# Designs tried in a protein design chat: miniprotein binders against q9bqp7. Part 84

Target 1, 240 residues: q9bqp7
Amino acid sequence: VPQNWFPIFNPERSDKPNASDPSVPLKIPLQRNVIPSVTRVLQQTMTKQQVFLLERWKQRMILELGEDGFKEYTSNVFLQGKRFHEALESILSPQETLKERDENLLKSGYIESVQHILKDVSGVRALESAVQHETLNYIGLLDCVAEYQGKLCVIDWKTSEKPKPFIQSTFDNPLQVVAYMGAMNHDTNYSFQVQCGLIVVAYKDGSPAHPHFMDAELCSQYWTKWLLRLEEYTEKKKNQ

## First folded at step 6 (miniprotein)

Design x46
Fold by ESMFold2-Fast, scan of step 6:
Structure x46 (fold): chain B 240 residues (1-240), chain A 88 residues (1-88)
Amino acid sequence: as target 1 above (240 residues)
Amino acid sequence: SPERLEEIIRKLEEAVKLFEEGKIEEALDILWEVLEELFELIEETGDPELYEILLRVFEALDLIDEGRPEEAIRILEEAIRRLEELIE
C-alpha cells in the first residue's frame, strides 16, 4: 500500500456531457517546468525486469542491424509513431483541418489497423492535451479522451511490430493511462470525469489493432501501482 | 535460498495450470511475478543458471503473445525442472 494515497476519481464530477463543455476538443498546451511528467516518473522507476528487457532488445537489434542500422531503425520507429499520432489527431479533429492533411499519412498500415476501433470512438473531448495533478505534483500529455463503445475513456495509441493481445504485455501503458486519468479528474482545466481507459495497439502491416479496455475497477488497481512508482520517484529524487 | 526457489517453482506450476485452463491473463500476472523474483535472485547470487531460466521465461512470454501457449507451457515446464535441479 502507498504511504501517500490519493483517490483516482473525483466524486464531484460526472462523465456525462454538459452544455458548458466546448464543442471542439480541448488541447491544453504542456508547459514544461521542474514538475515531473508521467513518462519521466515511469522511466526513472523502471523495474529491473523492464531495464533488462530493454537492454536485451537493444543488443539483439544491434547484433542484427549493426550500430548504424539500429540508430536508423529506432529513428524510423519514432517517426512512424509520431506520424500515427498526428494522423489520429487529424482524423478525430474538426473537418476544418482537412485542407492541410497529408493523404498518405491517413493511409498508413497503422491507420488501417485501427479503423475498426475508430468506428466505436465518438464524443471526443480532448486531444494531445496537458494534464496536471496539483496535489500529487506531476504532469502529462494525454493522447485522447473520447467515448469508446459509449464509455468515456482516456485513450492511448500505441504502435507495435509484434502482437500484443494481452494487457500484461503492454508494460507500463496501463500506469500511464491511469496517471493521466487521475490528473485530469483533479485538474481545474477540465470539468468532466473519466473512469475508464483504453490502450490501442496498432500494427504496421494493417492487422487489426488490439484494444485493451480498462474498467473502473482495473483502473483503481493500476492507480495503486502508479502511486507506488510515484513514491519511488520521489524517494530517489531525495537521494540524488 | 531453497525456500525462495520453491516459491518460484510453485508460481510457475500455478502459471502452467492457468495456461492449460485458458486463463491467460491470470497466468501472465504470475509469470511477471516470477520474473521479478528471478531477477532479484540473480542480482544477489550471480548464478548463470538462474539467468538462463530467466531467458526461458521471457521466451515463454513471447510465445504466449504469438498465440503459441502449448510451446510456452513446454518451456515453463523445462524451467521448473531446471529450478528443481538447483535445489537438489
Scores: ipSAE 0.174, ipTM 0.647, lowest interface PAE 5.1, mean pLDDT 86

Design x47
Fold by ESMFold2-Fast, scan of step 6:
Structure x47 (fold): chain B 240 residues (1-240), chain A 88 residues (1-88)
Amino acid sequence: as target 1 above (240 residues)
Amino acid sequence: SPERLEEIIRKLEEAVKLFEEGKIEEALDILWEVLEELWELIEETGDPELYEILLRVFEALDLIDEGRPEEAIRILEEAIRRLEELIE
């Protein structure tokens, strides 16, 4: 049990759209400050098991590709992920023009992979938008907040070369989603509440993406685990 | 300790049973607990056999993601036997 428990949901908020809601998706810029990001907290509190897996993968890849080949491979993976997110923001944003759209970004195996998911996505409220938890003191940049099959979700887009048909194989992704959710629900820049999450794992070969829907109960379970990771991060910082 | 190895074996047997019943996500939750506990023992003991068993359990996890649970079960049963030999 976390030492300083705080609720993920805000009882003063609703997930229903209001007439006062912006006509365009929110895109609050991430401000650089000393407050830790969700990704930094998770990266600095990786389990010994996760560290072991990452180091083994790195050593195996270096053995097969060489140091320079590994560097090129990881740079390409990062670039592909960035382009995938840029393409999704463009597709989901009604404000994009021909001047702002890159047709090369809109045609990839990853975009083909998510087509069946995108058909069920509507009511976009936020894209590439910053969130801050004012009480727990962390920040993040979420990918998307939209309705998936009629339910308002924090949606996180992931790319993978290997199949990830089970949420258990997505590692810290559920924690990342609920961290963003809890921050948004208590961030004064937003007026609505999100109670569900969605992790979408897209594949380079265009094979159908795997959606991992997280209902309110599952989000609450992962939220407790996120609070423990945040507590561990805070304790590590005190000792440094 | 023998008690911790016995607990890991029990959890692996439970995971195998759940995989056989087609309860994949429940089995994966237990399998990830096993990996965490194996890693802790490796750090405490430095036992290379525990390290090899850990690698086999990760291989089983990959096989599950690939839709090959029967092969994963065989690997997990091998891991159970190897752990039992460490108790003897």
Scores: ipSAE 0.016, ipTM 0.518, lowest interface PAE 6.5, mean pLDDT 85

Design x48
Fold by ESMFold2-Fast, scan of step 6:
Parts: sequence; structure tokens; C-alpha cells
Structure x48 (fold): chain B 240 residues (1-240), chain A 88 residues (1-88)
Amino acid sequence: as target 1 above (240 residues)
Amino acid sequence: SPERLEEIIRKLEEAVKLFEEGKIEEALDILWEVLEELLELILETGDPELYEILLRVFEALDLIDEGRPEEAIRILEEAIRRLEELIE
């Protein structure tokens, strides 16, 4: 339906720095409420194929590690991802609050993996910051908004253990990025425009991270797919 | 890795041949092996193109279930070409 189609980019905004931009990156806290998060929408609208693939991956891991081993594995992956994000936030923030912790985290293979990407990152405008699409009524917590190779991007940091990375996070990553982008572009807490995305997959063994750059055209294509997932979620919730 | 992509390509080519010979059950067994190997490779690499190829193989399975093996073969041949492009 045409009335459910909304642009990802806000024509009233610019991606150029302006005099009112804060000296420190924005960090708007995420407020829990009845408004669905990007991750909730994606999790509740998985395709039958995605559900099948996730279940098969889970079964194989349980067969290999046992149920307790699988729980430990997934907990460890979550913890490593959390620490990786905390380290990146600290590295990219002008204000370093926990230097001792930052030094310890910097020794991880994931941080080594992402060093060549970090060289091309500058002009950080938001870190671990909440976004809300005021018209489409969804929320999210984005990792980073910064210039990558001179272009302002929503940057999503992902960790991958080369033997067994999480499949769920990989499949919907482009949708997460554009959902955050569209929300930020229409969120009154922000004044700038983001037109590009970057998904960075970092590796535990320190192998060079893979950057997946998304230009404005690719973002627009994934935005259309995100809108369909959001429509599915809204319809499903309405029929509860 | 190129070696693993080449193995997957070989299995897809074998499945296509089996479908052309009317050996549907044997071809399906190989397609399920391909799906499992693609899944493992996706988990290792995080490559979104491999995931799209995986979805195309699932579409081929659906077409076989619908009694449309000629269309399934065309999709599998497309998947083979896309995997070859990843090798270069």
C-alpha cells in the first residue's frame, strides 16, 4: 500500500557537519516502552527458511557441544561481542572514562581485526545511541555513526568466530543498519542525514575484518525490505 | 575458501545431472548436503552473497516439491554461476 511507504532519507537534512554539532558524540539512552525495537521486529518476522536454518544450526551445535556446551558457547559469543562494542565505544569516544579496561580490551583479536577499518573512521557523531522513527513507531540502539572513508555511515560492528559465527545476526544485518538509518534521519534528537551503511565483521583470531559498505542506492533497496518486515510485524501484532 | 566453493559447485552440478536423469530422490539428498555445507560456510565467512545463494537453493527445493524440476534446474545453474563468480 502506497500510504505505508516512507523515504529512508530526510530531504530537510544534510550529512555535512554544522556549527551546532556537539563536540562529543551523541549517546541518547534507550527508553524501554511498548514501541517495538528493530531486533524484535526482525526476530518476530523471520521467514520459514530463516527459522529452518537457525534451527538446523542450533541442532548441529548442540550435537557437537551438548546442551550445556551450546549455552556456554552462545553466552561467550554474547559476552565477547559486548566487550568488543564497549572497547570500540571507548576507542572512538573523545572522553576515555575507563582507560585500564580499554587497554585490556584492546588486546583482543577482534580489536586487532578491526584496526585497518578504524584508520578510515573519523568524525564520530553518535555512539551506542537510541533512535526512534517518530512516524513508523519503532526504536533501536545503533552502534556508531561516523565518517568511513569520508562518507557518513551508520556503522554496525559484528564479531565472528571463523569456525562458528552466529547466523541470525549475519542474515538481517543490512536491515538493521537501514532501520537505524531511517529512524535517525527522522528522529528529532538528531539534526544530520545519514545515507550510507557499513557492516564490519571482525574475527576472533585477528584476521582482517571484512567491511561491507552500503551506498545510498543499496540502503534504499534494503529499506524497502525493512518496511515489508515492519508491515508484517504490525499486522501480526494487530491480529493478536 | 575456493576449495570449499569448488566442492559445493561440484555437488550442485551432480544434483542437476541427477534431476535431468529423473533421479529425484538422489538429487534431493545432494541438495540437502549442499544446504548444510553452504550454511557452514556462511557461519564461517558471514558472506551475504552465500546466504542469497542458499535461499535460491531452497527455492529450487520448493520447485521440485511442486513438480517443476526444469525451473529448479535453471535456478541451480544460476546458483552455480554465482558461486563461480565468488571464486573468479
Scores: ipSAE 0.012, ipTM 0.274, lowest interface PAE 8.7, mean pLDDT 80

Design x49
Fold by ESMFold2-Fast, scan of step 6:
Structure x49 (fold): chain B 240 residues (1-240), chain A 88 residues (1-88)
Amino acid sequence: as target 1 above (240 residues)
Amino acid sequence: SPERLEEIIRKLEEAVKLFEEGKIEEALDILWEVLEELLELIYETGDPELYEILLRVFEALDLIDEGRPEEAIRILEEAIRRLEELIE
């Protein structure tokens, strides 16, 4: 059990629509400050296993591509991921007008990959929106909050390139989702309750994306693990 | 691929035997070789089952570090059975 336990769900909030809910998805900008982000906490508290896998992946990629080739590869993966997220935001936003540049962003194997998932997504509440947990002192930028098959979810969109697997930190995706969820549920900028998560892995070749649904019980289990990572981060920072 | 899986199985069986004999350092050396070979196969195949087996071997390493070799041996035996299922 973590030393400083705090609940993931807010008992004073409902996942049902109410009269104060905005009709337009929320997009609160991320304000950079001294408070650590979810990604910073996770990066600074990687397990020895995660460090080993990341370092081995780096060495193998550098051996395959050379130093400059590795930098180009990682830049391309980052750019493709960014374009995928921008395309999804455009598709899911009811007020977006398609522009000539947006046409290029919408045309990819990754977008084809997620089409069957998108058919089950509705009731978008937030897109590329900042969350802050004032009590636990962390911030984050979540991808999407929407109903998936009738359940309100924090949705995290991931890209995967096969047959060459891209391994960096694959163990932290559920922790990332629940960290955003817990922050949003206690962030005064939001009025609703999220109890479910969804990690969607899209493929470059257009193969059908794999949805990994996380119910409330699973989210609670990963929330405990996130609290332990946050505690580790705080202790490491004090010992510096 | 099947020949490489058979080599990994052999190494895991050798590591289990060494742990049972109390030869912890020799067994750990072999487990690190297994981790390297599993990573190579994962890079080549993208097989999610190999990835799950890799995670189980890491759990066994953590149990050894905690002084719980009997539990580590059980996990390694599970990993061996899962690899055998991939062959046939």
Scores: ipSAE 0.007, ipTM 0.293, lowest interface PAE 8.9, mean pLDDT 80

Design x5
Fold by ESMFold2-Fast, scan of step 6:
Structure x5 (fold): chain B 240 residues (1-240), chain A 88 residues (1-88)
Amino acid sequence: as target 1 above (240 residues)
Amino acid sequence: SPERLEEIIRKLEEAVKLFEEGKIEEALDILWEVLEELMELIEETGDPELYEILLRVFEALDLIDEGRPEEAIRILEEAIRRLEELIE
């Protein structure tokens, strides 16, 4: 799929706030259907390097923890990530009832890790919100759309046990961000344009999170790679 | 093939030079290309030595993320020597 037929940015949209923007962040629910999600497309088209690393990690962990221990470990990692996202949604939401739900969520090392990033985040426009690219037929659930250092970004919050100071080590995270961005820019439920991305990698020990800012040029480069992954997914599905 | 091994060696040498110059992100882009090419070659040949070299290159990536580029360079130089021995 040529990028010039399916651009990431929508020329009919602006990233500037306007009168139609809601005062409360958008939270459109994800409706499950036969249209593939961003995560499904990426999981079904992993590179050989990614498959190798994942399998090697699984074998090492199973060897150390046993199969039951591995299952418990992965469940705990998933739960920690879920709680981190819930805490961030609460912190960034103007809803008082959400902020009073669970005070323990707000005191994790992961939340300490992102404090310096949160100081630069403002103008939240969407939280835990569904996006759909109507022409390319894929859906996703993005974490956050807000201004980071004055630039409107699709922001994706990640947790990691290992340091990730370089964007090259975040695997498919840049592809995930630009896929959400392209979908949102062409989704009629949204009126604004996003041209930047931000991947924030938080650490359990509270060490400072690593922000990976993606400007418009970098987003365009990753968009081309996302379109190739989407094409690969479509071809694989056709041959099944 | 020898031509493919020579291409991988050239890329590893370029990556080492970039790491020495502090151009970490450019070097990482090249290392991921090397990993892809090594995996394709392993799939075709089944060579256990190439598999061991692949594991060492992955270790170098981890060292870079940990802020240990000097040790990563040492490992990449070892990988270059091992690949050269396969040609010779």
Scores: ipSAE 0.310, ipTM 0.729, lowest interface PAE 3.6, mean pLDDT 86
Fold by OpenDDE base, second read of step 7:
Structure x5 (fold): chain B 240 residues (1-240), chain A 88 residues (1-88)
Amino acid sequence: as target 1 above (240 residues)
Amino acid sequence: SPERLEEIIRKLEEAVKLFEEGKIEEALDILWEVLEELMELIEETGDPELYEILLRVFEALDLIDEGRPEEAIRILEEAIRRLEELIE
């Protein structure tokens, strides 16, 4: 049980999004502060089994590609991910703000992969927007807040070269999503609340992406795990 | 300790049963617990056999992600047998 319990949901905020569909998604810039990011907290508090899995993968890749090849591969994966997020932001942004859609950005296997999910996405409230939890002292940059199949969600887009059909296969992604939810729900820059999360795993080959929907109950379960990770991080930093 | 190995075996057996029942997510949760316990034992004992078993359990996880649960179950059953041999 977390020592410093804090609710994921804000009882002071209404579940009903105020009827005014903001015509433009929110995009709050991330401020570089001494406050740790969600990503940093998660990276610094990885479990032993997670570390082992990543090291095994790394060793395999180095064996196959060589050290220089692996560096190049990693750089390319990062670039592909970035382009994918940029393409999604362009797709989900209102048409009026659409700078010349680089048609090349839209021609990716990852974009093809998520097409069936995008059909169920509407009511975009935020894109690439910063969130801050003032009480728990962490920040993050969320990918998207939108309705998925009529439910308002924090949506996190992930790229993978291998299938991840189960939420357990997404490692700390559920923790990231709920961390963003909890921060947003208590960030004064946002007037609405989210109760659901969605992890979308897009595939390079264009095969149908796997959506991992997180209802309020599942979000609450992962929220507890997030709080424990945050406490672990805080303790480690005090001892440094 | 034999007791810790017996607990790991119990969990693996439970995971296999859950897979057979189609409760894949619950089975995966148990497998991750098993991995943690195995890693702790390996850190304490340095037993190379436990390390090999750990690798096999990871392989089972990969097979599950690939949509090959039947093969994963076979690997887990083999892991159980190998652990039982360590207790004897």
Scores: ipSAE 0.341, ipTM 0.742, lowest interface PAE 1.6, mean pLDDT 89

Design x50
Fold by ESMFold2-Fast, scan of step 6:
Structure x50 (fold): chain B 240 residues (1-240), chain A 88 residues (1-88)
Amino acid sequence: as target 1 above (240 residues)
Amino acid sequence: SPERLEEIIRKLEEAVKLFEEGKIEEALDILWEVLEELLELIDETGDPELYEILLRVFEALDLIDEGRPEEAIRILEEAIRRLEELIE
């Protein structure tokens, strides 16, 4: 149980529709400052189990590919993920058309993988947008806020080269989603309340992406775990 | 402790059954829990046999990722036998 508990949902934000909401998705730029990011908090508070499993995976990959091969593999995975996010932002932005983008980017295996998910995505409210929790003092850059099957969600797009439908979703991905959600719900740059999350794992070979939907109850459960990670991070900083 | 090893064996047996039934999602959840419990026991005991069993369970996860559940089941059954030997 966290010592400094704070609610994920904002009681001041009601079900009342905001008539002044912009028709174009918000894209608040991430400001450089000393406040820790969600990614930094999670990376600096990994469990011993997570660290061990990552090191074992790395050793196995180096054994299979060699050191140079592993570096190339890792760089390619990062680049592919970046391009996938750029393509999704383009597809979901009402200001862009297919003709204004590289067709090869829009026809990648990862984009093919998410087609069935994208059919259920509408009402985009934010894309590649910065969030800040003013009370808990952390920041983040979320991928997307949109309705998925009629539910407003914080949506996080993940890539996987091999079919790994559940491993990535359990590796702090739910914590990222709820951290962004809690920040957005208390960030003065936003007026709406988000209660659901969605983690979408896309595959390089075009196999159908796996959606991991998180309802309000599940988000609340992961929020408690995020608060513990944030508390651990804060304590670690005091001891430096 | 024997009780903790028996619980890990039970979970591995449940995971094998779920893989045989094609319930990959439920089986994977249990395997990740097993890995975390094995790592905790390794941290507490320093037992090299538990470390070897951890590596075998990790290999089973890789086989599942590659669409080779029958080979994964074989490796998990081997892990179960090795854990049973530690109780004895």
Scores: ipSAE 0.007, ipTM 0.177, lowest interface PAE 9.6, mean pLDDT 79

Design x51
Fold by ESMFold2-Fast, scan of step 6:
Structure x51 (fold): chain B 240 residues (1-240), chain A 88 residues (1-88)
Amino acid sequence: as target 1 above (240 residues)
Amino acid sequence: SPERLEEIIRKLEEAVKLFEEGKIEEALDILWEVLEELLELIEETGDLELYEILLRVFEALDLIDEGRPEEAIRILEEAIRRLEELIE
């Protein structure tokens, strides 16, 4: 169990929509400072299994593509992911001009992949927005907060070349989602409570994306694991 | 270490049963525990046979993600037999 346990949900906040909440999605800019990001914490505390898989995959790809080919491949994967996130932010934005601009992006495989998910997304509250946990001292940049099938969720958009039909195969993504959730629930820039998560894995070939819905109980389970990773990170930094 | 190998074998047998019953997510949770325990044993012993078994279990995970559970089960049953031989 974590030594510095803190609740993921804020008892002072309502989980019901408030009609007086802003109609325009929030986009708080990320201020970089010495406070660690969710991504940094997770990268510095990878499990033995994750390190082993990453190194094996890297070695196999370099053998197949060469060192230069591997660099080009990973750069292209990164760029495609960035463009996918930019397209989704534009599509979910209430501004009509941005939606018109992205008409050609509807023909991309990744955007085609998520169409069936987007039909169930509404009530967008935040897009590409910074969160900070003032008590636990970490920051992050979440993709989206919106209702999925009527439930307010922290939504994380992911691209993958291989099928990921099970949440267990998404590695640290559930931890990332609950870390953002816990930060947002205790961040004074936000007034609402989020209790659910959604990881959406989109595919380049347009195959239907796999949604991984996380209810409040599952979020609480992953929150405990996130707290352990955060403590491990803090302890490692004290010794360096 | 024989007691730890026996525990790993029991977990693999449980995972196979769960895959056969279509309880994929429960079986995957157990497989990730097995991978952690195998990596710890390899780190402690330097046993190359455990390393080969580890690689086979990772292959089974890939097969599950690809919708090929029958092939994954076959690989896991092979891993069980190899671990049993190490105890003997």
Scores: ipSAE 0.189, ipTM 0.664, lowest interface PAE 4.7, mean pLDDT 86

Design x52
Fold by ESMFold2-Fast, scan of step 6:
Structure x52 (fold): chain B 240 residues (1-240), chain A 88 residues (1-88)
Amino acid sequence: as target 1 above (240 residues)
Amino acid sequence: SPERLEEIIRKLEEAVKLFEEGKIEEALDILWEVLEELLELIEETGDYELYEILLRVFEALDLIDEGRPEEAIRILEEAIRRLEELIE
């Protein structure tokens, strides 16, 4: 599939604010359907290298914690990530209801970790919002669309524990970000253009989070790789 | 530790020699062992330079899979030099 037939950016859209833009962030619910999600596509098309890294990390963790300890650890990591995203949605939402969520959600090392990043975030356009690429037939749920240092970005919040940097690295996160970006840019529920991405890696101990900014050129490069993963998924599905 | 990095360097040098001799399967066995050891060090240290070296070794694997062992050897030699710099 020619990459120029499926561009990441929509030439009919502008990234500048419009008077018709909603004053509250969009939050479109994710619909259950047969169309694959970004996370499903990525999980089903992991490279041999990614599978090796994941299995090796799992083996090491089981050796360190035992099988029951590993299950508790992974459950806690999932719960911490969920709470981190809920806290960020609350912090970035102008609505009082979200700001009134459990105050304990706002008191974590991860939230402390991102404070310096949040100071540079404004103009929130979408939070925990569904996107669909109708032509390429995939869906996703993005974390946030907002201005970071004056540039409109798809922002993906990630958590990381210091002893597990490779498993919590961004090796598939750039693909996830550009997949959401391309979908949003071609989704009729949205009227604006996003050309930049931001992956924010927050740390459990409160150490300063690392922002990984992706400009338009880098996003276009990762979009090419995402299209290959999507093609692999489609081909694999036909052979099942 | 320096001893563990020296062991990884030795194995990478052995893999390069085996690739040069056309003993691809034997070299790959050693290369996978190197990847496992690098992964353990990365997990223990959080060292980003070791992570970058790991990614380069994966690139060498892809080149071998594509039938391009001379390019893979060049990448592995680069990885050896980078590891040696970490010891010094």
Scores: ipSAE 0.016, ipTM 0.314, lowest interface PAE 6.7, mean pLDDT 80

Design x53
Fold by ESMFold2-Fast, scan of step 6:
Structure x53 (fold): chain B 240 residues (1-240), chain A 88 residues (1-88)
Amino acid sequence: as target 1 above (240 residues)
Amino acid sequence: SPERLEEIIRKLEEAVKLFEEGKIEEALDILWEVLEELLELIEETGDEELYEILLRVFEALDLIDEGRPEEAIRILEEAIRRLEELIE
């Protein structure tokens, strides 16, 4: 149990639709700050097990591809992920202006992979938008807030070369989702309450993406784990 | 340490049973617990054999990701045998 527990949900906010403009999703820019980002906190507090497994995977890949081949592979994975997020932002934006210009971006196997998920996504309220938890002092940049099958969710888009039907194999992804959720629920730039999460794992070969839905109870469980990671980060920073 | 090794063995046996029943997510939860406990023991003891067993459990996770649970089960059964030898 974390020493400085704080609730993920804001009792002063409603699940009911707020007086928000539905035609213009929020996109608050992330500002450079000494306040740690969600990704920095998670990266700096990886368990020794996670570090070990990542290093063994890296060594295996280097053995197979060579050092230069591994660097190229890693860079390509990053670039493909970035382009996938850019394509999704374009698709989910009301204007569709980018969709007209970047057809090649929209034809990727990853975009084909998520088509059946996108059919169930509507009511987009935020895209590539900054969140800040003013009390807990962390920031983040979330991918998307929208209704999935009628439920308002923080949605995180992931790319994978291997099928990942199990949420545990997504590592810290559930922690990212609930960290963004808790920040958004207490960020004065937003007026609504999010209680659900969705991790969508898209595949390079166009195989159907796997949605990992997180209800309010599951989000609360991961929120406790996120608070522990944030506490660990804070302790490490002050002890140095 | 013998009682901790016995607990890890029981968890691996449960994971194998769950994989055989097709309860893959439940089995994976147990494997992650096994990895955490093995890592803690390795840090305390510096035991090279425990480290090799940790790597084998990691390979079982990779096989599950690839849709090869029968091969993963064989690796986990090997890990169980190796842990039993450490108690003996």
Scores: ipSAE 0.008, ipTM 0.224, lowest interface PAE 9.0, mean pLDDT 80

Design x54
Fold by ESMFold2-Fast, scan of step 6:
Structure x54 (fold): chain B 240 residues (1-240), chain A 88 residues (1-88)
Amino acid sequence: as target 1 above (240 residues)
Amino acid sequence: SPERLEEIIRKLEEAVKLFEEGKIEEALDILWEVLEELLELIEETGDPELWEILLRVFEALDLIDEGRPEEAIRILEEAIRRLEELIE
């Protein structure tokens, strides 16, 4: 899919607040359907290199933890990530009832890790909200859309027990962010435009989170790569 | 390709320097880049020596994860030497 036929940015949209925009962040529910999600597309189009690295990591972990230990470890990592996202949604929501959620969710090491990033986050527009690109036929559930240091961003929150997790492809994280961005910019449920991305990696021990900011040019570069992954997914689907 | 091997060597040398400076995150970014480039070159050439070098770089990543950067540096320097021998 050529980028010049499917641009990431919508020239008819502005990144500035509209007076008619709701004061409460949008939370569009994700509808179950046959249209592929961003994560599904990325999982089914992993490069041979990514598959090899993932398999190597699995072999090492199973050797250390055993099969049952590996299963328990991966389940715990998933649960911790889910709780972290729930805590962030509560913190960033202007609704008072959400802020009264379990204090254990608000006092984790991961939340301590992101405190300095949260100081620079304002103007929240969407939280845990569904996006759909009608023309390219994919959907996603983004974490957050807010201003980071004065720029409107699609923000993706990641957890890591280590400074750099082996199983995360840094190339796929930017692709996920731009896929959500392109979908939102062409989704009729939203009226604004996002041109920047932010990936925040939070650490379990409370060490300062690492922000990876993506400007409009970088987002455009990763958008081209996302379109190639989407094309590969579509072609693989035809052969099944 | 001698040019591709030279590029990989330069990246490994930069990673070693960053580890020596305590810039572990920046060094790890470069090592992951090296792993992807080595695997791509292995698929093109089928060279078993490149595969062995790839496994050594993986070992260095594991050592960094265990808090053993000095041992990781030694392994990376060995990988550099082996790549240089392939150019000759």
Scores: ipSAE 0.008, ipTM 0.191, lowest interface PAE 8.6, mean pLDDT 79

